# VHH binders against Uncharacterized protein MJ1408: the designs that were tried, part 21

Target 1, 350 residues: Uncharacterized protein MJ1408, of Methanocaldococcus jannaschii (q58803)
Amino acid sequence: MSREANPFKKMPTILMPDELMAKALRRGEKVANEMRQKELPWLLKARFVEEHKVRTIASVVADNLQKVIDKTPPVRKLPKFYQEMVEVLVGIDDFKKSMGAFKWASELVRKLGNEYARKIRKARTPQQAGKLRKEFVGRVKSILEQIHPEMAFVAVAREKLKDLPTFKDLPTVVIAGYPNVGKSTLLKKLTGADVEINSYPFTTKGINVGYIGEIQMVDTPGLLDRPLYERNDIELQAILALNYLANLILFIIDASEFCGYTIEEQINLLKEIKDLFKAPIVVAINKIDLVDEERVKEIEEKLKEVGIEEILKISADKDIGLDELKERLKKIAIKEFLKDKDAENKELEC
Key: E = the ipSAE of ESMFold2; O = the ipSAE of OpenDDE; V2 = 0.75 times the mean of E and O plus 0.25 times the DockQ between their complexes.

## First folded at step 9 (VHH; framework vhh_6qgx_2)

Design w06 (from v06 with G104N; at its last look DockQ between E and O 0.71; V2 from the best seeds 0.00; counts 0 for: pae E 6.5 > 2)
Fold by ESMFold2, look of step 9:
Structure w06 (fold): chain B 350 residues (1-350), chain A 125 residues (1-125)
Amino acid sequence: as target 1 above (350 residues)
Amino acid sequence: QVQLVESGGGLVQAGGSLRLSCAASGFTFDYYAMAWFRRAPGKEREFVAAISSSGGSTFYTDSVKGRFTISRDHAKNTVSLQMNSLRPEDTAVYYCAAVPDYYNLEYTPHEYDYWGQGTRVTVSA
């Protein structure tokens, strides 16, 4: 099976026009010094030195710009999750335009390098050869200055995108619920190994990713653990990007209320998440070892009143109900994953 | 506001020639690859020709190679399609399209962001 990495982690550092030009000039002078050691007649040596200086400067500039393009996949070919994150964090249209500017500049610099190299080969004096090289350098600097806004944009975009999480193309369960309802304990028990912590926008806690066989489990501390009305539009769009990943939402309720939130508050959060996500929801009533059976039944009845049909009763701490939960999650997540794949394939056929 | 406006279509006898033109505005023309697509009656849009943002690379579908020539004029923000040795099967509505030129261009319409309204070319037997 393939493992998909964050497509933006490989983006190189983006040099600004003066930085790139300085790098190119230093390399060009090094090559010029090496070429001056050739035993050639005076005019031919001047042509040879200036030609190779031009070719080197063109190559350094164009290759640097092209490297950025080569290490950045086209946005439209990215999984929808990453497309949404690009829109939310930087803006797809400006990102695409800026990549187009890099390509344009790279190709133009190469074209000019070839043109000036040919002119230099026909120079009648060393002074003419040097003048042509200086003119070429001036034009390269002008091209870089023209795309400076796009270079700056890509530098900022790189910083925002490089730490986005990596997700596998697997059936995915997203875990939600207030803090201290037992989400991290449950995730560890279901997946068995230490979970991976990954960066995610608008939370300093990141997200936790673990696996039950071929099922990807995602816990989102700081994202789906408090009322969504407290978030701005951009932050909410980043949270909603999880719709492109989630095949199933597992919402955890703390039956004991020791988490610090009443059952009513927990159900209100559940309703917000239900309205925001299209994936089906399974509710696990956790910490049933700390309450009597009648309290659990009361919670279950309230959940049914809000439209929840998949309800499990567990204690993550006491290992109660976890095998049944695991099997139920696998069944639903795989079904929804395959349903989403069928819909995606039908769209591509059109 | 992005706008692509095609012109130069019309009726021509088989073996004849037409030159299509597309005027571009509302975007930085220099950063975009340009392409021509066509749609024959009852058919899907099909790729005809493309030209890179710098003009250094051109691409053609097999059925038009040697007969059609794509070119661009950066001073006038236009892309052109010179169509020679026209055949009845070239009859279609021809569309100008644009996309920022950093993609590995495919021969499908979904690769392109901006589209013109089309100009009709009819080639009589």
Scores: ipSAE 0.196, ipTM 0.679, lowest interface PAE 5.1, mean pLDDT 86
Fold by OpenDDE, look of step 9:
Structure w06 (fold): chain B 350 residues (1-350), chain A 125 residues (1-125)
Amino acid sequence: as target 1 above (350 residues)
Amino acid sequence: QVQLVESGGGLVQAGGSLRLSCAASGFTFDYYAMAWFRRAPGKEREFVAAISSSGGSTFYTDSVKGRFTISRDHAKNTVSLQMNSLRPEDTAVYYCAAVPDYYNLEYTPHEYDYWGQGTRVTVSA
């Protein structure tokens, strides 16, 4: 499955039991009407009509359910990020179980269709053939009613999952920092303003995705822009999920503090992010055009004290230091991406 | 609590037959594919047979094809393995396993969610 799109985007609309049955019955009746036009002896005609009706109904129901299965990726085959999203949004166990219900029902209906078709072929009277058809329909209704809760669950799940962002299987840099530190500006400058805004279930602001050559840049407004203690449980889970996406964290510090946060506050956030993410961190001191060199040095020293090794000085607004930043991000992100891939491959071989 | 309880194992002579049974509880049996695995002494756990949630499809490892038959009873929440023409190489602990049935019948052990404790089958020469 090409890691290049939201794997749930192709999930079809889930028809509820009544809707699906109505559809199947309509098609069955249509086919029956066509069959009624055939010139056959009375009993043979009756059998023929009822058989085709049953087969059609079975096919419509079974195929519909199967289509959902076919268009829904298995969770275990998804990238870890998407697996975690399924867990956070709907629960993996419930999702798997519910999908199992679809398969069960689909196969069972198909089996029953075949069985009843055979019985109808052997019916001794038109009345018997009709009775068998009715019995079949009753059983199909019962099956659909049994899986109704699971159908409803999958319908809701679809709505939640279909809007997940699309990430490419590329070295990925996740941008973090307080609001107004210049994240968006930097992203635009680095990517040439080719930024896609995607909806994210956990934020009202969406996710910004851009590309620098073969590197994917991700800005998550509202997630990595405030202390963890201000986050709810769902948001925390979403943040953790980013661990499966991020090969590198780019943390932006506003040297001028015009963003409304002190250097100390910003460094505290950095510490939290550092503890949450396994990926290495590059810190960009932004807005250096607005402060003196001494201040920048001071900030750099403070960053070193907290264990930051990769520090770049930039001004997104004035296009200072951006080329160096790009090169550094590419180098580190690619390296980490390859490392992670190797690790994953080793896990699959064990 | 989810439980899979195997039964029917024992000692049998080569060419003999055994019927294993697994009783499932604590989960929605209808939506799960069921499988049998086995582990011989000194060997890794291997797939033996699987049956779809509806019972409409079955899958067997090559070495047991034509000899073993997997079946399930939805009313009783049980899965069975009829083993005929048993061979000494069939000696193993047999395990019952369950997985939601929206994937395929060809499963590796790590893909199954629930496992029984196993029942020992010994085939004497």
Scores: ipSAE 0.775, ipTM 0.921, lowest interface PAE 0.5, mean pLDDT 92
ESMFold2 (binder alone), look of step 9: mean pLDDT 85; pTM 0.876
ESMFold2, look of step 10: ipSAE 0.117; ipTM 0.650
ESMFold2 (binder alone), look of step 10: mean pLDDT 85; pTM 0.879
OpenDDE, look of step 10: ipSAE 0.649; ipTM 0.875

## First folded at step 10 (VHH; framework vhh_6qgx_2)

Design x01 (from w06 with V99I; at its last look DockQ between E and O 0.09; V2 from the best seeds 0.00; counts 0 for: pae E 6.0 > 2, placed apart)
Fold by ESMFold2, look of step 10:
Structure x01 (fold): chain B 350 residues (1-350), chain A 125 residues (1-125)
Amino acid sequence: as target 1 above (350 residues)
Amino acid sequence: QVQLVESGGGLVQAGGSLRLSCAASGFTFDYYAMAWFRRAPGKEREFVAAISSSGGSTFYTDSVKGRFTISRDHAKNTVSLQMNSLRPEDTAVYYCAAIPDYYNLEYTPHEYDYWGQGTRVTVSA
């Protein structure tokens, strides 16, 4: 998709069977009243009034169902982030099945509308024309009730998916670390005041999105800020969807431990994230202004022991090391983004 | 348990006819597009024909247009392939497949959710 817009934002409100039927009947009656103004003999007028009523009801129902399909992107063509979100939040198979139900019902209602319209044109009495229209309406009601579970499913799915964050197709850095390590201050300093909060599943704080030029920065409060083993499988799958977004992970360590977590606890979280994400990791040792140089060196040595090679020493509060961090993040994120784009193009050639 | 069970295969002389049938169970048949694929000896599976979930649209690979007719019966949960004017190159194992029908027709086998075991069709010269 161009510009990585949330592909579900344009999904229309989903009407339940009785709501859709009521809408169709109101429009059918409006058209019937207009047709009654024609100067026609009694039987011919009855035929054409009922025919137009049937065609209008059929089109209102079928078009509303088809609109849901048309405004809902095919799952197999979505960016992988959104495919994973569909699986986690609603289930891809059930979503696909429900869209099949909408298409089936839309096509069947349209077919029945044509069939009943033809029968009405052959009616020998006004009573026969009215009976045929009533039969048609009854069959449409039955079709809608048959797909009622799928309509309800899609309504719930729409509510879960419409508020997913919109990410630009740009080199992306995801920020991780315990609460109070300085992530929010750092994000503001690196990107400026224009950090936008977006909703994300399983966090009440949402996610913060900001930019350094053409680099998309994503801070994930409530997602990558506590031990992952504390999360259930569904929450973990939503976190792992970030693998399809992140070109680089920036992990923040509070050298002072004033955040309330020891260096060992912070490194343990880092190890969990390193194991779960494919993207390279840069570690920023923050709050170096609150500790001596020897403490920073021992933290750096511990990070090297666990396999971290990209380590920056900063103080977000004191504006120490931020220019170097910014330039390193840009270089790595752009490199990884271009590498991913090359791999994506090769996959499409298969 | 989802099942697609093909029948109607066999040996037939060139120019003859066969009717394949596929019985579906274990899923909501009405919501699925149905397709026939075939695998000739030494070749990969290829698309033959498909029918939309409502039965309103049918699609055929070029080599079978005008000779094969796909149909479905929602009351019996079956899809059929009437094969006329058979040629030796139609010799293959024919597979019934199902996919939820809400977007463009899919020609590639990997996108289909459910498959039958296949029925062999042999067309002798």
Scores: ipSAE 0.126, ipTM 0.640, lowest interface PAE 6.0, mean pLDDT 86
Fold by OpenDDE, look of step 10:
Structure x01 (fold): chain B 350 residues (1-350), chain A 125 residues (1-125)
Amino acid sequence: as target 1 above (350 residues)
Amino acid sequence: QVQLVESGGGLVQAGGSLRLSCAASGFTFDYYAMAWFRRAPGKEREFVAAISSSGGSTFYTDSVKGRFTISRDHAKNTVSLQMNSLRPEDTAVYYCAAIPDYYNLEYTPHEYDYWGQGTRVTVSA
């Protein structure tokens, strides 16, 4: 069962109060009709019909609400990346509060169903039984109306959260660099063109995810391809959230500058990324086929000056140096992944 | 029909004690947190005390801490406020209120679903 990476994809559609009530009433009536076919004395039959109707209505409502709870992962149990996404997109506290309303309502409706069922069983007249059923329905409607704002909130939250990208719990390399430096080409070449495009609420271009064996490669067009001062607060939060995903940063430099950015500009972006991420950085000097060796050396020296230790020379287009890059990425990403996992485990034991 | 009926108010001398009671009906009492609010003459309604649905948690405004005690009886569907060491500043109409117990207990008055009619407490100097 391919563990659906996005934990929120399993959230069911949230029915609003009217919709849920309508559904419950329909099912209740269906059951009532079936019960009316039983050959029972008049009073017993009436009580029986109304009781089953109440029980059915209660069950439908309570189970529906409970299903939402059951299919919604607790935020605390989510990977840190997804926790941050919940915070950024909807707010964790509000989300928790809203889910609490679901729980409250579900339990209450269930309890009321049982209570009213018992009362109906003791009804002295069919009219009394009917009245009790009506009273029960009224109370259920009131309960649902009371939690309507929270239901609406969760519905909106679901829509936002369901579109989060699916990440596997694997060593993850996040690709960074200016536009047109060859990130997409490199990703395709490294992964064998098995790239999945996922929607990301913070970018119009989505997120590209590929795999090199057991390593997850993530390209985030629009997030890590511009200076930080050009980003809004939400984008910045999204970028920071990547810290919980990235075991390694692969920064791509275009040696030819045909991307429209100078080496200096690219290095400045690199510095910013370096400061933002805790993960180690590997720099790939790309498009070496378009420049002379002296230029590549110059770039390498500049990178060393800014504290970059892992530098590879490649041409994604000409398939130069890709095997070496792949091996290096695997080695470092796996190492960092294990380190991070160990750290997480230690935190849980405290 | 939901009803909250307060009782126990009256005139008391400073330093005296009163016990307010609120009888709840028409809703499932066990799933609601209960609270007391008060409104003094010329002032806005203010939070006094709250108790969780289970009764395991209680909250008080600072001015009544150590003097007032909120409690509830699940069997009788009642909430009570024991007020000791009463002061003239405690003079107000006291209201019982109910809220579903999924909110943080720092409740704003606007979030309470049900309200009583109030009982008047007058503390004479």
Scores: ipSAE 0.247, ipTM 0.676, lowest interface PAE 1.4, mean pLDDT 90
ESMFold2 (binder alone), look of step 10: mean pLDDT 86; pTM 0.882

Design x02 (from w05 with Y107F H110D; at its last look DockQ between E and O 0.81; V2 from the best seeds 0.00; counts 0 for: pae E 4.4 > 2)
Fold by OpenDDE, look of step 10:
Structure x02 (fold): chain B 350 residues (1-350), chain A 125 residues (1-125)
Amino acid sequence: as target 1 above (350 residues)
Amino acid sequence: QVQLVESGGGLVQAGGSLRLSCAASGFTFDYYAMAWFRRAPGKEREFVAAISSSGGSTFYTDSVKGRFTISRDHAKNTVSLQMNSLRPEDTAVYYCAAIPDYYGLEFTPDEYDYWGQGTRVTVSA
């Protein structure tokens, strides 16, 4: 079962206190009406009506809140990437606190429902039963009002988190390089043009995700395509979060420089990426069809000087060297993926 | 500033009783599950008891079941541990701890966000 990559998509819409109360009261009244049709002595009938109303209201409120809890993944069980995203987007501590409010309220309302139901069963008059119901409703309203800020917080958090990209737990290659070096073209060629565009809160361009067999390819336009000094703090955090996703970095160099960046500029970016990521780097010299062999060799030598060991020569546009690149990416990504998984397992055992 | 302050520790004879209290401040008490841990001399910190944020759920380590009762007061922001039928093996420093009540009751110390300084309980034979 391909675990849906964005665990937050399952979070339900958060009803605010008034909305939730209205819903609960409506359902309570519906049940009450059904109970009113029963042929019972007047006091017994009144008790039953009010009891069931209270129980229903309690159930609706408590279950609603509990549903949010149940459908919200525990942050500690999330992949590290998503944990980091929670931290960056909403704050983990605040998120946990807020979810705690939901649980508190849910349990308390349930408890109160039971207590008041019992009291109502012992009511001496219909008026007393009604009064107890009103008191119960008042308390529920108060509880919801108390957690209103946390409800609002979770609602906002949900909106932010639901738009996170869906990543599969697969060996993942992250593509990096300046704009117009041919990243998108390469991704399409490697994946057979089945590229999914996902929203990423940190870039307007979104994230492109494709697959080569069991390998996940991720292009992050706007994140790994500029020097770090051009990034704001949030973007930097987003970039760092990719460390938890990337098993391999594929850095694309445009040999022709038609992208508007010199080889030196491109190599400088490569150096920054290399320092930023733990994952190994494969460099693909792209657009070799547009330059002579001597130029390609020169670029290769420069890459070696900066410590790049895995260098491939390709033309995404002309379908040159793509099979070799694909095989190399698979081999390295799988290896690194397994290594990372082993490391994670060891950390969990400690 | 978050603060958990334990009180109620002391010297008691075997078979005696103590009531520990923990006063919480600096965080929204109602949203947190509370727990008691203890550390005996030469031993690691161990779980004793926990109570959910609402007080609706409690959990006890096996060795204290039936003897200890954890409770909380939301109005006072306190959690208490009534310890009855105390045994020499209950001798330890007892710590109050808090965790957001999101994941249910946790029994591992590492999951708790806030800790008190502890109160010493000594049970004499």
Scores: ipSAE 0.062, ipTM 0.447, lowest interface PAE 3.5, mean pLDDT 90
Fold by ESMFold2, look of step 10:
Structure x02 (fold): chain B 350 residues (1-350), chain A 125 residues (1-125)
Amino acid sequence: as target 1 above (350 residues)
Amino acid sequence: QVQLVESGGGLVQAGGSLRLSCAASGFTFDYYAMAWFRRAPGKEREFVAAISSSGGSTFYTDSVKGRFTISRDHAKNTVSLQMNSLRPEDTAVYYCAAIPDYYGLEFTPDEYDYWGQGTRVTVSA
């Protein structure tokens, strides 16, 4: 099976002003040399050579800038997850401004190319034609230096955005819980061996993406596995971006506490995640094979007091309760996904 | 701080002309497409005219095509709307708006980032 591509992956390498100008000048000289070989009277040849040089330089510069625009998707038309990632990583307003600068410069260079080509056709001497071409080149250099900050910004933005994870437009379950509660074992059992590890900007551990049929399962090591007070503002914004991806949160509790966190600590993390996310939460009480039924019942009652209505009792290691969990996840994730698609359609209609 | 300031509104007889102006500051004007929107009494804000960042492309709503001309002055950071052959149905508050000229012009008010406070145009029968 295949996956949808990262919308920013096709962005070309961003040339800086001197690099782009050098490329354009090299191409202009190549064309000029070919035109000099034409059999033409002296003045007409000078006009012809300089005109073609100007047109070539203009097109190389303008086309390069336009290619960046053409290969960069419009941010406000992307799925909300990617919009939020652009905001957090680079800033949407600055990104849009910078793309506007590329378009402005591309159009201005084309306009100047046409203007100078017309002036060159009226040149009275080869010296005048050459002077006009040099003036044109100077103005192009000035335009590129004016947008140098925006070119540099887009270059940095490209590096940050090109490696964003690819997510399919599918019902999505995001997994949360402390380390060692059994998340990895459960994910493997539910999805099989084909779990993809992807870079994610706010964690060195990356993210794991797997599938149960058409349900996308996402595990975010380092993001939803420790308390919020350990997070800076940027990390919190990245966690909030998951609201646009998650149709359902699967929170895993280790009934045995062998993970190193008490049930109260685990429930406190659950409360924090419940406050951050609009998606419904299913709690899986894992490792029930290591505790008695009284302990599981006690945990279940505490979860109900916190407002959790969907509670499953499982052992990932012993394959207990996994079929029911899988079916519950599918049912709720699909329902919430369809509700989100309805809300998106209403926004577009308004 | 971003600022768009409209001027040139007023009372005019049907068939007359007005020229609206919008002065822009606090952002790089040259990178932005500019538009005029209007709000008639009891109606929502609607698109009137737009001009690309370079000034090379203009677009008009059908009811004003041929009568209104949008233009921009990069030296003064202004956008103007020359309104000729005015009709009573042109009566509205006119707003200047700006958006980065990234994927071309937008015709929906919600897409625009910056807005002026508006200038009132009243066209009498």
Scores: ipSAE 0.264, ipTM 0.720, lowest interface PAE 4.4, mean pLDDT 87
ESMFold2 (binder alone), look of step 10: mean pLDDT 87; pTM 0.895

Design x03 (from w05 with A33V; at its last look DockQ between E and O 0.01; V2 from the best seeds 0.00; counts 0 for: pae O 5.5 > 2, placed apart)
Fold by OpenDDE, look of step 10:
Structure x03 (fold): chain B 350 residues (1-350), chain A 125 residues (1-125)
Amino acid sequence: as target 1 above (350 residues)
Amino acid sequence: QVQLVESGGGLVQAGGSLRLSCAASGFTFDYYVMAWFRRAPGKEREFVAAISSSGGSTFYTDSVKGRFTISRDHAKNTVSLQMNSLRPEDTAVYYCAAIPDYYGLEYTPHEYDYWGQGTRVTVSA
């Protein structure tokens, strides 16, 4: 069962106070009706019915809230990428606070259920038993109303977080470059056209994820394909979050400039990406089939001048240099992945 | 809205018979004990008869035992009181009442949740 990589996909739908109460009351009444069929002395029957009703209502409410807690991973246990996504999309502090409210309410309702059940067992009259049940229900309603804002918050948060891309805990290569430089083509060629498209809140084009063996390839159209000065604050945060995902950056340059961007413009973008990411960069000069060798050499020299050490020459369209590229990507990505894992482990020990 | 509507009252000679009916609406009839009460002139409202929610058990005040029969129809949500061998002492306004079955049988009027408007029964000597 391929472990769903998005930890938030398992979050249940959040019922609002009125919905949850309605559900609980319905179930309580159903149980009560069943209990009324028992042959007991009148007072005992009344106690029995009301007690079970209270217990059922308490259980339904408390269990529902607890389920949300159980199915929502603690933020601290999430991969760093997802932690950042929580921060960007909803705010970690608010999220934690809200989840705390769920916990508080769940425990309190459970406690009250037990308390009132005990009281009902000692009721002297059927009327008293009924009154106690009503009082209990009133208190539960009040509790749910009190946490209503937090419930609403978590509901919204769920909607935002459930659509996050699914990433595997694998060496990850993030692809960058201007539009039309051949990123998508290259990704398809490298992965054998097994590319999954995932929704990403920050782009309409989604995220493309593919695999080369045990290496995860990620294309982020709309994020790493434009200068940073064109990005808003949220997008910038999203881009920075990729630092927690990327073990290696693959930057694609179109040697032919048919993409609509000059070599200089492409190199400028490369510089920006280089400054933003801690991960090493491999540059693939693409579309070499469309230019002469002298031009390719010129581009290579320019790349060296800006401190790029890993340069490969390829044609994604003509399947030139792809095997070498694959091998190099695997080697570097795995190395960096292991390094990063070691670093994380050290941080946890401190 | 909860409603209990009595019918069947009237003037009858001693030794005669009447059948009272009460139509119930606005509540779950099957979960209620249905009862008849009566109020004679100058007297307090008193218990006459009751029938369990299932219809399996009936209860009567001593003065009407053997003469009155309470019954209910679940399909029609009605309760009836067949009154035979009527006596002048049976002259009263008769009320239909309902109480949840889990409260048990009650003989005191204040314990009942729902009441009809009453139907007058007059027995002439």
Scores: ipSAE 0.019, ipTM 0.366, lowest interface PAE 5.5, mean pLDDT 90
Fold by ESMFold2, look of step 10:
Structure x03 (fold): chain B 350 residues (1-350), chain A 125 residues (1-125)
Amino acid sequence: as target 1 above (350 residues)
Amino acid sequence: QVQLVESGGGLVQAGGSLRLSCAASGFTFDYYVMAWFRRAPGKEREFVAAISSSGGSTFYTDSVKGRFTISRDHAKNTVSLQMNSLRPEDTAVYYCAAIPDYYGLEYTPHEYDYWGQGTRVTVSA
């Protein structure tokens, strides 16, 4: 999508049946009071008052339901990242079904409003006009109660979706590695103080988004920093949604092991991430100032055995190798982003 | 288990009539647009007709306007296509399809979520 905001941010608050009906009845009575002041014969006044009350109630209910539809983006037109998030958090099929219920109810209430307004114009007594309006209100209440489960579902869905992160359509690097390998320090050194924190499913730490010029950098604390066997299928789907975001994975290894994980443990995590993501991987061996050259060579050889070809040696704390890392990240991420754009164009041709 | 089961196809003479039915189960029928598509020999599937979830709106491809009528029965969970004044070019396999009434009317086959297996209609000269 080329939109700046979370696609679901504009969804209105979802009213439950009793709340929506109460709102409609209050507006209908306000209109009825205004109409009672007209100078008309008693039967014509009764018809006029009840007709406008019915039309107002129908409009308030139908327009409220339609507004939810109008303010909710079609899931199939969203970037695949957001499509996957809807599936993980809500369920696409149930979401689509529930929106269908809103549309059905909105159209039916409008149809009934027109039908009853015509009947009221032909009422022979004020009592008959009032009876028709009461019957209409009863039918609207019944329709709202029928879709109550779908209204509740959309209310919950709105709460889950409205806080999803916003990502720009830019070359994107996703950072991975165990806690304390230097990810946060590196991100701040590469991007500066303008890192934005966003919520993301299944992590209380959120995600950090920063920029190197036109390169979007995403740090994922709590997501790509522990073995994946600890996660259920739904959590894994949320992690895999990052495939639709990432043009490049930057994996950080702590050469010193002061992070609390051995090199073998860190490489095992790298293997899991390599198996899950389509994007190419660059490995940065961090904290090289704390280990000798032989140790760095050992780590580099182990990485080559795993199939990693892009390896950089850095110290984020000592500002060693960061300019070279930055330029390498930009080059690869832009190249992969343009390749993905070309692939998207070929899909659109179909 | 979602099912759309078409019936009512067969051989009919040009100028004749045929009524197709589609029985729906396994989903909340009332919330869906129902549509008919057809595939003529050697051609791609094309849109024929659709009806909104409430039944209040219908749409037809130009070649069938005035001859075909789509309707739905919410009590029986069925959608029907009454086909009058049939022509040899109406010969095709006819498919029932469904999509939640949320995206509005869709004319392209790949937008629809549920499909029947189809029923063959042959119109002889």
Scores: ipSAE 0.362, ipTM 0.764, lowest interface PAE 3.2, mean pLDDT 87
ESMFold2 (binder alone), look of step 10: mean pLDDT 87; pTM 0.894

